# VHH binders against o13800, part 6

Target 1, 230 residues: o13800
Amino acid sequence: MNQVTQFSGNSANLMLYWILKSYYSRFDRIMWIDTLGTFNPAALPLPCLEKTMLVRSFDAQGLKDAVDELESNLKSSEDQAYALCIDSFSNPIGLLMAQGNISFAHAFMMTLGRKCRILTRKFRLAVYLSTSLVYIKQLHLSKPALGNSWPFCLDHSYILEDQQHNKCLVHCNQSRKDLLGCSQLFLLLKGSFTHEYLTIDFYNGTPVSVSSKLHVSPSLYHSSTLNSPS

## First folded at step 20 (VHH)

Design bb2
Fold by ESMFold2, fold request of step 23:
Structure bb2 (fold): chain B 230 residues (1-230), chain A 123 residues (1-123)
Amino acid sequence: as target 1 above (230 residues)
Amino acid sequence: DVQLVESGGGLVQPGGSLRLSCAASGFTFSSYAVGWFRQAPGKEREFIGAITSRGNTEFYAVSEWGRFTISRDNSKNTLYLQMNSLRPEDTAVYYCAARYGTKLMYYEDYDYWGQGTLVTVSS
């Protein structure tokens, strides 16, 4: 809550659905911005859909129009808790960059990202967004799209690593809190994520405390180790 | 003289489709966002969807399963609502409305209204 959280990877939209399935009761209103034309209402419970406004965006300006609409609603009802899901943030930005004015596209992206961050601080708002991955050959790994400046707009960033046997590892590569290097394992069943145990509280942006069903060691990923998926 | 005139309503069987139209005159249609609402007897007006003045962004409630689609044609000053897979609970008077600026989800914020067209979904 009150944070901007990014999920990057092929299955990032499934993470957004899982977030809403898990936490919709904590929000009074939900806005889902669909920039890919892939929104699947069957992936969400009916009570969640009843508080969800679907926005279909055709370009980067439309993404900004949706955020401006959200801001107006937040100002009108400051008591209410909102979730904003954007699937995907990177697609309309990438299309804007393809128009050739890269400096304008970068400024547009950063202005919008800063706006989302400011709104999460001013209002009861959680922002969850998806981006694509870019493979970096020199590092032999993938990282989130949108370049080196974009992460300054985020509180947490997770990379989704698809694995064999219908598993997906969600690995934190950036955190304003003590989550760097933490991971959550999901199973992909019937087109949706499920889990045996939670290791990350994605609503608060914190590790899940030790319980009878989950035993953890102190995390070393927060201080000195390279983030390794293996 | 501002006018918004809905058409295309009528009686349709469950599972059927209708396309509603809203013809605008007396104002600069392309400068306004436009939306569709509906009202069943004894109920509050319910937001269905809206589309920005340029047509680049669509907002929907009651959009699960892809039943309703909003569109506009600024060259014809016309707003459309395509309704598919209609159910008896979709029976209502359907209204188009125009809004200058943001705050598109609530009927109280809209500037201009049509008179409505009745849609009845019954066997």
Scores: ipSAE 0.713, ipTM 0.871, lowest interface PAE 0.8, mean pLDDT 86
Fold by OpenDDE, look of step 20:
Structure bb2 (fold): chain B 230 residues (1-230), chain A 123 residues (1-123)
Amino acid sequence: as target 1 above (230 residues)
Amino acid sequence: DVQLVESGGGLVQPGGSLRLSCAASGFTFSSYAVGWFRQAPGKEREFIGAITSRGNTEFYAVSEWGRFTISRDNSKNTLYLQMNSLRPEDTAVYYCAARYGTKLMYYEDYDYWGQGTLVTVSS
């Protein structure tokens, strides 16, 4: 079995923080599910944090419970726009797999992924998912920990970060084979936003344009365009 | 009878720490999510955090995360709130609550409440 590795450090996931820094004003509420123990509130502006509930999930069931909580919130406030960040979605799955619960891990991933997708269709909800890494011994490479069933569960709208994270290189809507050698996968289930570096279809979950610049400059705080729901 | 009894409150200097406890009785504690709220004078009751029945999920107001930590011991029917780096603005009555179900952020939905314990942060 492949070895699952967790992110280390608070700066490991630039994409999620970048998205929230850029677009937090478009959401009324934000749920950040931390499965890695690496959430860094200092990386987000105060107005963003004021809208954010932090959830710490320690296993797959915990992650499910968190999403169930979100669903309850959505049902009680259908007029509000929500963002869900899961950092990472794959970590609990990897843990299950490491425990030998392979079939359950896949079933969990499919079920929860489908639930998130359904919620994005029913509510004003954007879902952003990051992944942990799986080391493939035979290839001496790592890939995002998604498994073979993942593309069947969610819209195939994602951004890949290759091994050169320092370059912040981003690839969009790659095939499954492109996951090999990547260090991170950023999945977008719903959203439509535009700025000078990245255009993301917030509501349809489709990136229109991707730039290698993942850092947030001061100009990005004012340059983002909110698209109307479509 | 259902009981939630908070303890551990008191006077503390800024920068200090307190550990609150909530002792539960009269219901199956391990089946309920439990949480902490606080209410300062003249302010609305504020959500601090909650933990699911299994203890494998914790919810926090981000403003309190890092300073406050929630934990539970189902074998003792007790909920804890560790508060570090306390500030004058943390002065409030702190309440323990129990909820059977989700929607843990909203105090209106909780089933049981304690009487609260006063925490005063002052130099």
Scores: ipSAE 0.742, ipTM 0.909, lowest interface PAE 0.4, mean pLDDT 78
Fold by OpenDDE, look of step 22:
Structure bb2 (fold): chain B 230 residues (1-230), chain A 123 residues (1-123)
Amino acid sequence: as target 1 above (230 residues)
Amino acid sequence: DVQLVESGGGLVQPGGSLRLSCAASGFTFSSYAVGWFRQAPGKEREFIGAITSRGNTEFYAVSEWGRFTISRDNSKNTLYLQMNSLRPEDTAVYYCAARYGTKLMYYEDYDYWGQGTLVTVSS
């Protein structure tokens, strides 16, 4: 049995890849903004890759520039459906914070987030984001690196971490996959696309099926809650 | 006068590597995004990659990602394209271009173009 090449990305990456694998036919263009240097083209089918542009952003300004490029493309091709994946949204912002530019980082985050939302309203655009988690030792909880207010601006968000900070498992139509590095949130901004044909369920060692549903499985939220570190 | 001059092209065997350079003059290089395109005989010009003026963002056609790397040196007004693991299908004339703005994927939007350098990959 040919060992299915494991994705080199973290859990959030895997989810992003699954989304694109499932929905790439609905998009005319795809932009993948890689801020981590971990993009794995082997995780996506060739027809998907053919309409994908990879962007490597090395800082927050670079991320902004990438989104500006997307905006320009959207304006020039209003009839085309776009997908934007940012992996990760939090990395360049976190770098700003680490440099002591906290206020600027927050402002940047809000501005860029707002811009993405506006674009999803104005154009045929779906936006998918990954963000890191920060483990708070005193509380034995993981929180989104960009703060708890960020997910409220999104359609969906998922904590991809188990109680032991170990792998999360995903059942898919091809195989069971181990999600390594379960320390990220998957975020979906409100947009013009619905995900009626895909649900990915995360579980902690128990089989869960990936199925076609009219909505994203609420079980992911429950799983996230159950798998929170204690 | 604005000039973009490509160099470094030539004949290379499959699996080989080349590094192309694009020397810019006549404009403020550091203010422009710059990119690489190629055109094979009988084919359309295709986007390879681009880099923003500050060099903090790179854009790639995914088909070329991993093999091709774009970089720039603003102090030398030079754009580079490192090409590894070259294949016969990489045979083309390679062009550098400069753009003051966005829309870096589309050749029709670029402001300035080089004359191109031929890369031939053959055993």
Scores: ipSAE 0.742, ipTM 0.900, lowest interface PAE 0.4, mean pLDDT 77
Fold by ESMFold2, last read:
Structure bb2 (fold): chain B 230 residues (1-230), chain A 123 residues (1-123)
Amino acid sequence: as target 1 above (230 residues)
Amino acid sequence: DVQLVESGGGLVQPGGSLRLSCAASGFTFSSYAVGWFRQAPGKEREFIGAITSRGNTEFYAVSEWGRFTISRDNSKNTLYLQMNSLRPEDTAVYYCAARYGTKLMYYEDYDYWGQGTLVTVSS
């Protein structure tokens, strides 16, 4: 809550669904911004859908339109808890950058990111967004899209690594809390994630106590810390 | 001077489809966001969806998602609602409305209203 959290990778949208399935009872209202046309209401329980507003738009202006609408709603109901999910943030920004005015696109992106961060501080709002990973051939490394300035708008950033056998490892790439280096293994079942334990509280952005009774291998608890390449 | 006129309502079988139209006149349609609401007898007017003045951003109450699609044609000053897979619970008077700016989900904030068109879904 009161934080901006990013998930990067091919499975990032599934993480957004998992968060809503896990925490929807803690939110009074939910806004889902679908910039890819891939929103799947079957992935969410009916009580969650009943409090969800879907925004459909495929360009950067649509992100702004949705955030402006959200801001108006927040001002009208300051005691309600809101979740904003954006799937995907990087796609419409990338399209804006491709139009050739990189300085304008960067300013647009940073203005919007700062707005989201300010809203999370002013209101009971949690923001969860997805972005692509970009592969840097010279470094043989994938990192979150949107460049080096974008992380200043985030409280937490997680990288999702798809693994064999329908598994996905979530690594903390950046955190304002003591979460750097934390990871969690998910299993993809029936179009959703499951896990044996929860290491990270994605609602509060904090570590969670893990029971020693759980049967998990050491490799499921550890990951290497990966920082931005430069 | 300002008019919003709904049309396309009527009787339809469960599982059927209807397309509602809303013709606007007397104001600059392309400067307003527009939305659809409905009201069943004894119930509060309910938000269905809205679309921005530029037509690039659509808002939906998700419970209606997948069955209802909002669109607009600024060259014809017309707003549309395509309704599929209709159920008896969809029986209501359907209203179009116009709003300048944000705050699109609450009927109290809309500036101009149509008179409504009745949709009856009966089995």
Scores: ipSAE 0.709, ipTM 0.875, lowest interface PAE 0.8, mean pLDDT 84

## First folded at step 22 (VHH)

Design cc4
Fold by OpenDDE, fold request of step 23:
Structure cc4 (fold): chain B 230 residues (1-230), chain A 123 residues (1-123)
Amino acid sequence: as target 1 above (230 residues)
Amino acid sequence: DVQLVESGGGLVQPGGSLRLSCAASGFTFSSYAVGWFRQAPGKEREFIGAITSRGNTEFYAVSEWGRFTISRDNSKNTLYLQMNSLRPEDTAVYYCAARYGTKLLYYEDYDYWGQGTLVTVSS
């Protein structure tokens, strides 16, 4: 993952907010881990906020600590449904990479991703992980900060967001690669709550790097234009 | 002896700001997560925020987000709570607490407590 330089111009994502607005009623508790310092409570309804714990994590270790706290809460309240939102999962990783801690960054990503996966299997937990953006200078294009290591540590689906903030849930049985032309890419761990009404076949069964508009069959493309307030 | 001593409470006008401090002694402060709670008359003690031992993670009740900021200085064994845009409903006794380990969101899980400092928000 050579995603050291994050593009700050499009860091505000609405995907997690949209997810919570759509599904918050299914959860008893919500943990929002903000790694970007951009949490906007105004984008969520009051009933959602009332059961939301906001966490500000400043680095990878901090993110780990937050997840550890979640785990402790899950163990204490196994009968409750939890949602975990991390905005963004990639930001702490990028920070580590920027510091030259590449190996640790990868190890961290794998370990924490695996932990989240395990938690979704053990508990009533939905996990939503957002990504930051990386600017590709040669293409004058930003892409989600996601490397090829993700498929090896997570049973995942993806919610894609294009430049117009249209949202699509992607299901595929094969590993994912970099997705070009997306403004954001979000990970949904299998075992969490479902979003089946937004399903598309993005890769058409092939794990290739594609743009959502250029390579998705129109017949298999389904998007939602629902957005949260900015 | 373990001690947590809150200070900085007092009377403030609505919209005002106040900074609370909690001085810790008698234990390894830097090894503990610490947090703030408050209790208004006739109400239960409620969670405001907590900060991990290293200070690299902060937890907040969303209701307090944007107005309250928690921080710590391990070199001074001190926990802080910056409160801005105070409202009458923020009137309460504010407590500092310390916890070794996880489970930071509920007052029942904390190991040590201060005696509290009164904050009154009134015109």
Scores: ipSAE 0.807, ipTM 0.934, lowest interface PAE 0.4, mean pLDDT 80
Fold by OpenDDE, fold request of step 23:
Structure cc4 (fold): chain B 230 residues (1-230), chain A 123 residues (1-123)
Amino acid sequence: as target 1 above (230 residues)
Amino acid sequence: DVQLVESGGGLVQPGGSLRLSCAASGFTFSSYAVGWFRQAPGKEREFIGAITSRGNTEFYAVSEWGRFTISRDNSKNTLYLQMNSLRPEDTAVYYCAARYGTKLLYYEDYDYWGQGTLVTVSS
């Protein structure tokens, strides 16, 4: 079994903060689901925090419950723009895997991922996900703690940082890539909120600059259709 | 009869700690999410936090994050609120509430309420 590794203040985590710092004014409400116990309110401006609900989830079912709560809120306030940040999405999944519940973990990940995707289609919702890492001992490499099929259920934006690149410029409109050897992964689900492009410059595992054009597309509202993997 | 009874309130100095309890009866406590609210004089009732029926997810107002911790013991039908680093602005009547289902962030959605317990933070 590969080891699940968590890093404090990793690139993916920092990207969540960067995204919120950059775009919080475009959201009426923010839900931050903390699965790691590392939420840092000091990293966000006060106006952002004032519209942020902090959720602490302790396991996969808890994460699901949090998303269910979000769904309920979305249904009651369809006119409001929401941001969902999950730090990290993969942590509860990794815990399940570590317990030997591999099939269940994979199914859970896919189901919850699909739900988030659907919600971004139906509501004014942006979803930002960070990931944990799995260390592969045999290869001396790490990858995001996601199932092999997970990338095919995601749309729009991927940020993959290879361990071989301490400094890199990552564009979110890139094609899906192999997760093997990636030290960081940032996910942006396609939906009502879309980035025309998102570029992040990393230095030594830390984001240095972020450039993005975020748009809201009303035409995507109430859509029940899911895109097929390309 | 459904009852929620808060206890543990009182006078505490700034920087002090207090633990509130809410004893539930008359309904299946373990099936309900439960939460804490507070209301200061002349102000609206505000959300502090909530915990799901299973206790595996907690919701917090960011203003209380790090200072307040919610927990529950379903075997005792009890909800707890640990309050640390108390401030004068924390002075309020604290209420426990129970909700069957989702929508835990707004007091209007809760099904049952306690009578409240007064917490006064003053030197």
Scores: ipSAE 0.801, ipTM 0.936, lowest interface PAE 0.4, mean pLDDT 80
Fold by ESMFold2, look of step 22:
Structure cc4 (fold): chain B 230 residues (1-230), chain A 123 residues (1-123)
Amino acid sequence: as target 1 above (230 residues)
Amino acid sequence: DVQLVESGGGLVQPGGSLRLSCAASGFTFSSYAVGWFRQAPGKEREFIGAITSRGNTEFYAVSEWGRFTISRDNSKNTLYLQMNSLRPEDTAVYYCAARYGTKLLYYEDYDYWGQGTLVTVSS
């Protein structure tokens, strides 16, 4: 809450849906900015959809206009808790960069990112956004898109690593709190993320208690479930 | 001088489609965001969707997503609402409205209103 959180990778949109499925009851209103045309309402519960405003944004200026609309609504309803999800933030910025004026596109991006961060300070607002990964051949690694200055707009950043056998590891590479180096394992079942236990509180941006998560084991719970009385 | 005139309403069977139009005059249409609302008997006006002045951003209440599509043509000063898979619960008077600036989600904030067009979904 009151933080800007980034998820980077091919499955980042699934993380945004998981966030909303897990935490929608903590928000009074939700804005989903869809820059890819891929929003899937079947991924969310009806009570979540009933408080969600879908925004389709077709260029970088449209993304700014959507954030300006959010700002106006926040100013009118300071007692309300809001979530903003942007899927994806990198797509409209990348298109602007492709037009050839890289300096203008970077300034636009940084101005918009700073606006989002300022809004989380002034109002009851959580921002979750997705970005692409860029592969660096010389280093054999992937890092979040948008360059070296973009992380200054973020409180937390996670890289999603898709793995074999329908697994996705969500690894924190930047945190204003105690999350640096923490990971969360998700399982992909029927197109949705699920988990056996949480290691990260993605709402507060904090680790889950170590003693609590060490208490839970899949093998112990599966055996117990099969033997449960009526 | 300012006019917003809805058209395209009527009777339709459940599962059917309608395309509503809203013709604007008497103001600079391309400088305003525009939206669609509806009002069933005994209820308050309900937000359906809005589109920014340049048409680069669309807002939708998600409960209507996938069935309704908003669009505008600034060269014709016209706003559209395509409605598919209509249900009896969609029976209402449908209004277009224009707003200068932000605050597009609530009917109280809009500057100009059309007279409404009745949509009835019944066999």
Scores: ipSAE 0.738, ipTM 0.881, lowest interface PAE 0.8, mean pLDDT 87
Fold by ESMFold2, last read:
Parts: sequence; structure tokens; C-alpha cells
Structure cc4 (fold): chain B 230 residues (1-230), chain A 123 residues (1-123)
Amino acid sequence: as target 1 above (230 residues)
Amino acid sequence: DVQLVESGGGLVQPGGSLRLSCAASGFTFSSYAVGWFRQAPGKEREFIGAITSRGNTEFYAVSEWGRFTISRDNSKNTLYLQMNSLRPEDTAVYYCAARYGTKLLYYEDYDYWGQGTLVTVSS
């Protein structure tokens, strides 16, 4: 909540669906910006869909127009909690760059990213983005696509690594909180992410606390402590 | 004088399709976002969807998205609504409306309105 979170990789859209499936009850309104034409309403529960506004944006200006509409909604109802999902943020920026004015495209991207971050500070807003990965052959390494300035707009960034046997590892490569280097394992079942244990709280941007361990009586936890007669 | 004129309403069977049109005149259509709303008897006007002035962004209430598609043609000053898989619950008067700027989701914020076209979905 009140944070800008990025997911990068081929399965990043599945992470956005998982986020909403997990947390939609914490939001009054949801805006989903689909820049790829790939939104699948069957991936979300009906109660989630009932509070979701679908936005199809065909270029970078359209992405900005959607964020401007969200800003107007936030100003009109400041007591409501909102989620913004953008799938994908990188595609419209890439198309803008292809028009040949890369300096303009970079400035546009940074202005929009800073606006998203400002909105999360001013209002009850969570922003979740998907972006592409870029593979660097010399280093045998993938990194998020939007260059070295873009991460300044983010609170958390995760790289999704597809693994064998229908697994996906979500690794935090940037965090404003204590998540750097943390990972979450997901299983891919019938086109959806699931998990056995949650290690990251993606809503708060924190590691999952071992709270249930604290409810065990002290004598069971610390066998070396001496019990004295009364 | 400003006019928005809906057409294409009528009687259709459940599961059927209908295409609504809205012809605009008397204002700079290409400078306005435009939207579709509907009103069933005894209810407030409800948002269906909207499209920005350049047509580069479309907004939908998701429960309508899979069945309804909004488009515009600025050269003809016309807004369209394609409705598929119609249900009796879709029976309503359908209105087009124009809005300058943002605040596209609530009928109270729109500047110009059409007269409406009745859509009846019945066996």
C-alpha cells in the first residue's frame, strides 16, 4: 500500500493477477490499465471485477490519460483505497522510443513515474506495474528494460525467473524496505500462480513475519530455561 | 446548437447483438471525451464506458467489457457502442454524453447529453 511496485519478466502479468486475487478486499476501487490487449477477466474473481475499471491504452499518451483520470477519482474520494495495475508499463514507452525522440520518451516516462509515486504518497493508492526484461548476452544476465533512471520511481522491484517444473521465482532486486535479496516461490497451476508458503507481504512491501511462532508457550520454545517451583 | 443524437436502439432477443450510434454536432467533437451510460426504469444513470478525445484510451466497467465495445470516428463526429450477448438486464435507455477533460466515470460531471435510445432485450 502507498508504494510503487514493479514486476519484470515473461510471467509478470500473472503476478498482477495474483496480487489482485490476494488483496482485492483491501481496496475499494481498482483500475487495470491494459496496454497489450491481453486482459483476461476470467483470471479474477467476480467480486474483484465488480470494483475494477478496465482501461485500454493504445500509446504512451493514453497511459498518461488513464493516470490523469485516476488522479481525478482520487481527489474526489480521498477516503477510499485504490489499486492501480499497469500491464505493461514498458510497452507504450518502447513504442514512443521507436518514434525516434528518445530524450522525449525518457522524460515522458520519468514524469509519469514520478507522478505515480507522488500519488501513492498523497492518497491511499497502491501501484503495481509490469515491465519487460532485457537480456545482456555479455553478462548472461537479465535486467528490467527501462534503463538506469527508472528505478528511482519505484519502491520495490522484482525480477521473475521461470524455472523448471512449472515454478517461478520472484526475486527482489530493489526495495525501499527490508526486502532486497528476498525471494518468493510460485507454482504455475492451470495458468495461475499459487504458493505453499508466503515469504513476502506484497501489500505492505515487507518480509512475512513469523508471528505464529510467538504463540507457542515460552517453555516449549526455550527448553534451556529453568523452571522453578513456586 | 449542441446536439448528440443516438440511434440503433430497438427490440432484440437475449443473446443477440445491437450497435448504437451517436452523431454529434455544434461543438468540437474531437476535443471531448465521450461516453455511454444507461438508465433502467427507477434507477440512476449508470456508466458503461468512455473513450478519450483522440481515441487512444478506452474505459469500461469490467462487467460490461467482455460484451460491449466503444469506438469513435472523429472524421464523422460519431460515437459507437457495440453490444453483444445481450441479457434482459440490459434493457434500458442508452445515452451518449460528452465531457471536456477528466472525470469520465460519473454522469453528474458530463457537459452534453443525447436524448437516449431505448434498448429492450426480451424473448
Scores: ipSAE 0.705, ipTM 0.871, lowest interface PAE 0.9, mean pLDDT 86
Fold by ESMFold2, fold request of step 23:
Structure cc4 (fold): chain B 230 residues (1-230), chain A 123 residues (1-123)
Amino acid sequence: as target 1 above (230 residues)
Amino acid sequence: DVQLVESGGGLVQPGGSLRLSCAASGFTFSSYAVGWFRQAPGKEREFIGAITSRGNTEFYAVSEWGRFTISRDNSKNTLYLQMNSLRPEDTAVYYCAARYGTKLLYYEDYDYWGQGTLVTVSS
């Protein structure tokens, strides 16, 4: 809540659906910006859908139009909790950059990102974004899209690493709180994320406590033969 | 005089389709966002969807997603609502409305209204 959170990777949209499935009862209103035409209402419970406004746009102006509309609604209802999900943020910005005026596209992106951050500070608003990964040849690694200045608009950034056996590791690569280096493992079942243990509170942007994360054998049931010292 | 005139309502069987039109006159249509609302008996006027003045951004109540599509033709000063897979719960008076600026989601904020067209979904 009151934070801008980014998820980067091929499965980032599944994370946005998981966020809403997990937390929709904490929000009075939800806005989903679909820039890819891929929104899937079957991924969400009906009570969640009934408080969700879908915005369709395939350009950067559409992102601005949606944020302007959200701001107007927040000002009118300052006591309500809102979630904004953007799937994806990077696509319309990338299209704007491809039109040739990179300086304008960069300024547009940063202005919009700063606006989202300001809104999360002024109002009861959580912002969750998806972005793509880009490969950096000189470093032999992938990192979130949108360049080196974009992360200054974010409170938390996670990289999604799809793994074998229907797993996805969500790793925090940036946090303005104490999440840096934390990870959440998801299992992909029937096209949806599930988990055995929750290690990150994605609503508050905090780690989950060690005792709720780790199964600890009670001392009355502990056997000395289970773990020998060396 | 500002005028918004809906047409295309009527009686349709469940599962059927209708296309509503809204013809605008007396104002600069291309400068306004436009939206569709409906009101069933005993209910508050309900948002269906809106489209920005440029037509590049569409807003929908998600429960109607995939069944209803909003569009506009600024050269004809006309707003459309395509309704598919109609259900008895869709029975209502359907209104078009125009709004200058933001605040598109709530009927209280719209500037101009049509008279409404009745859609009845019944077998």
Scores: ipSAE 0.654, ipTM 0.850, lowest interface PAE 1.1, mean pLDDT 86

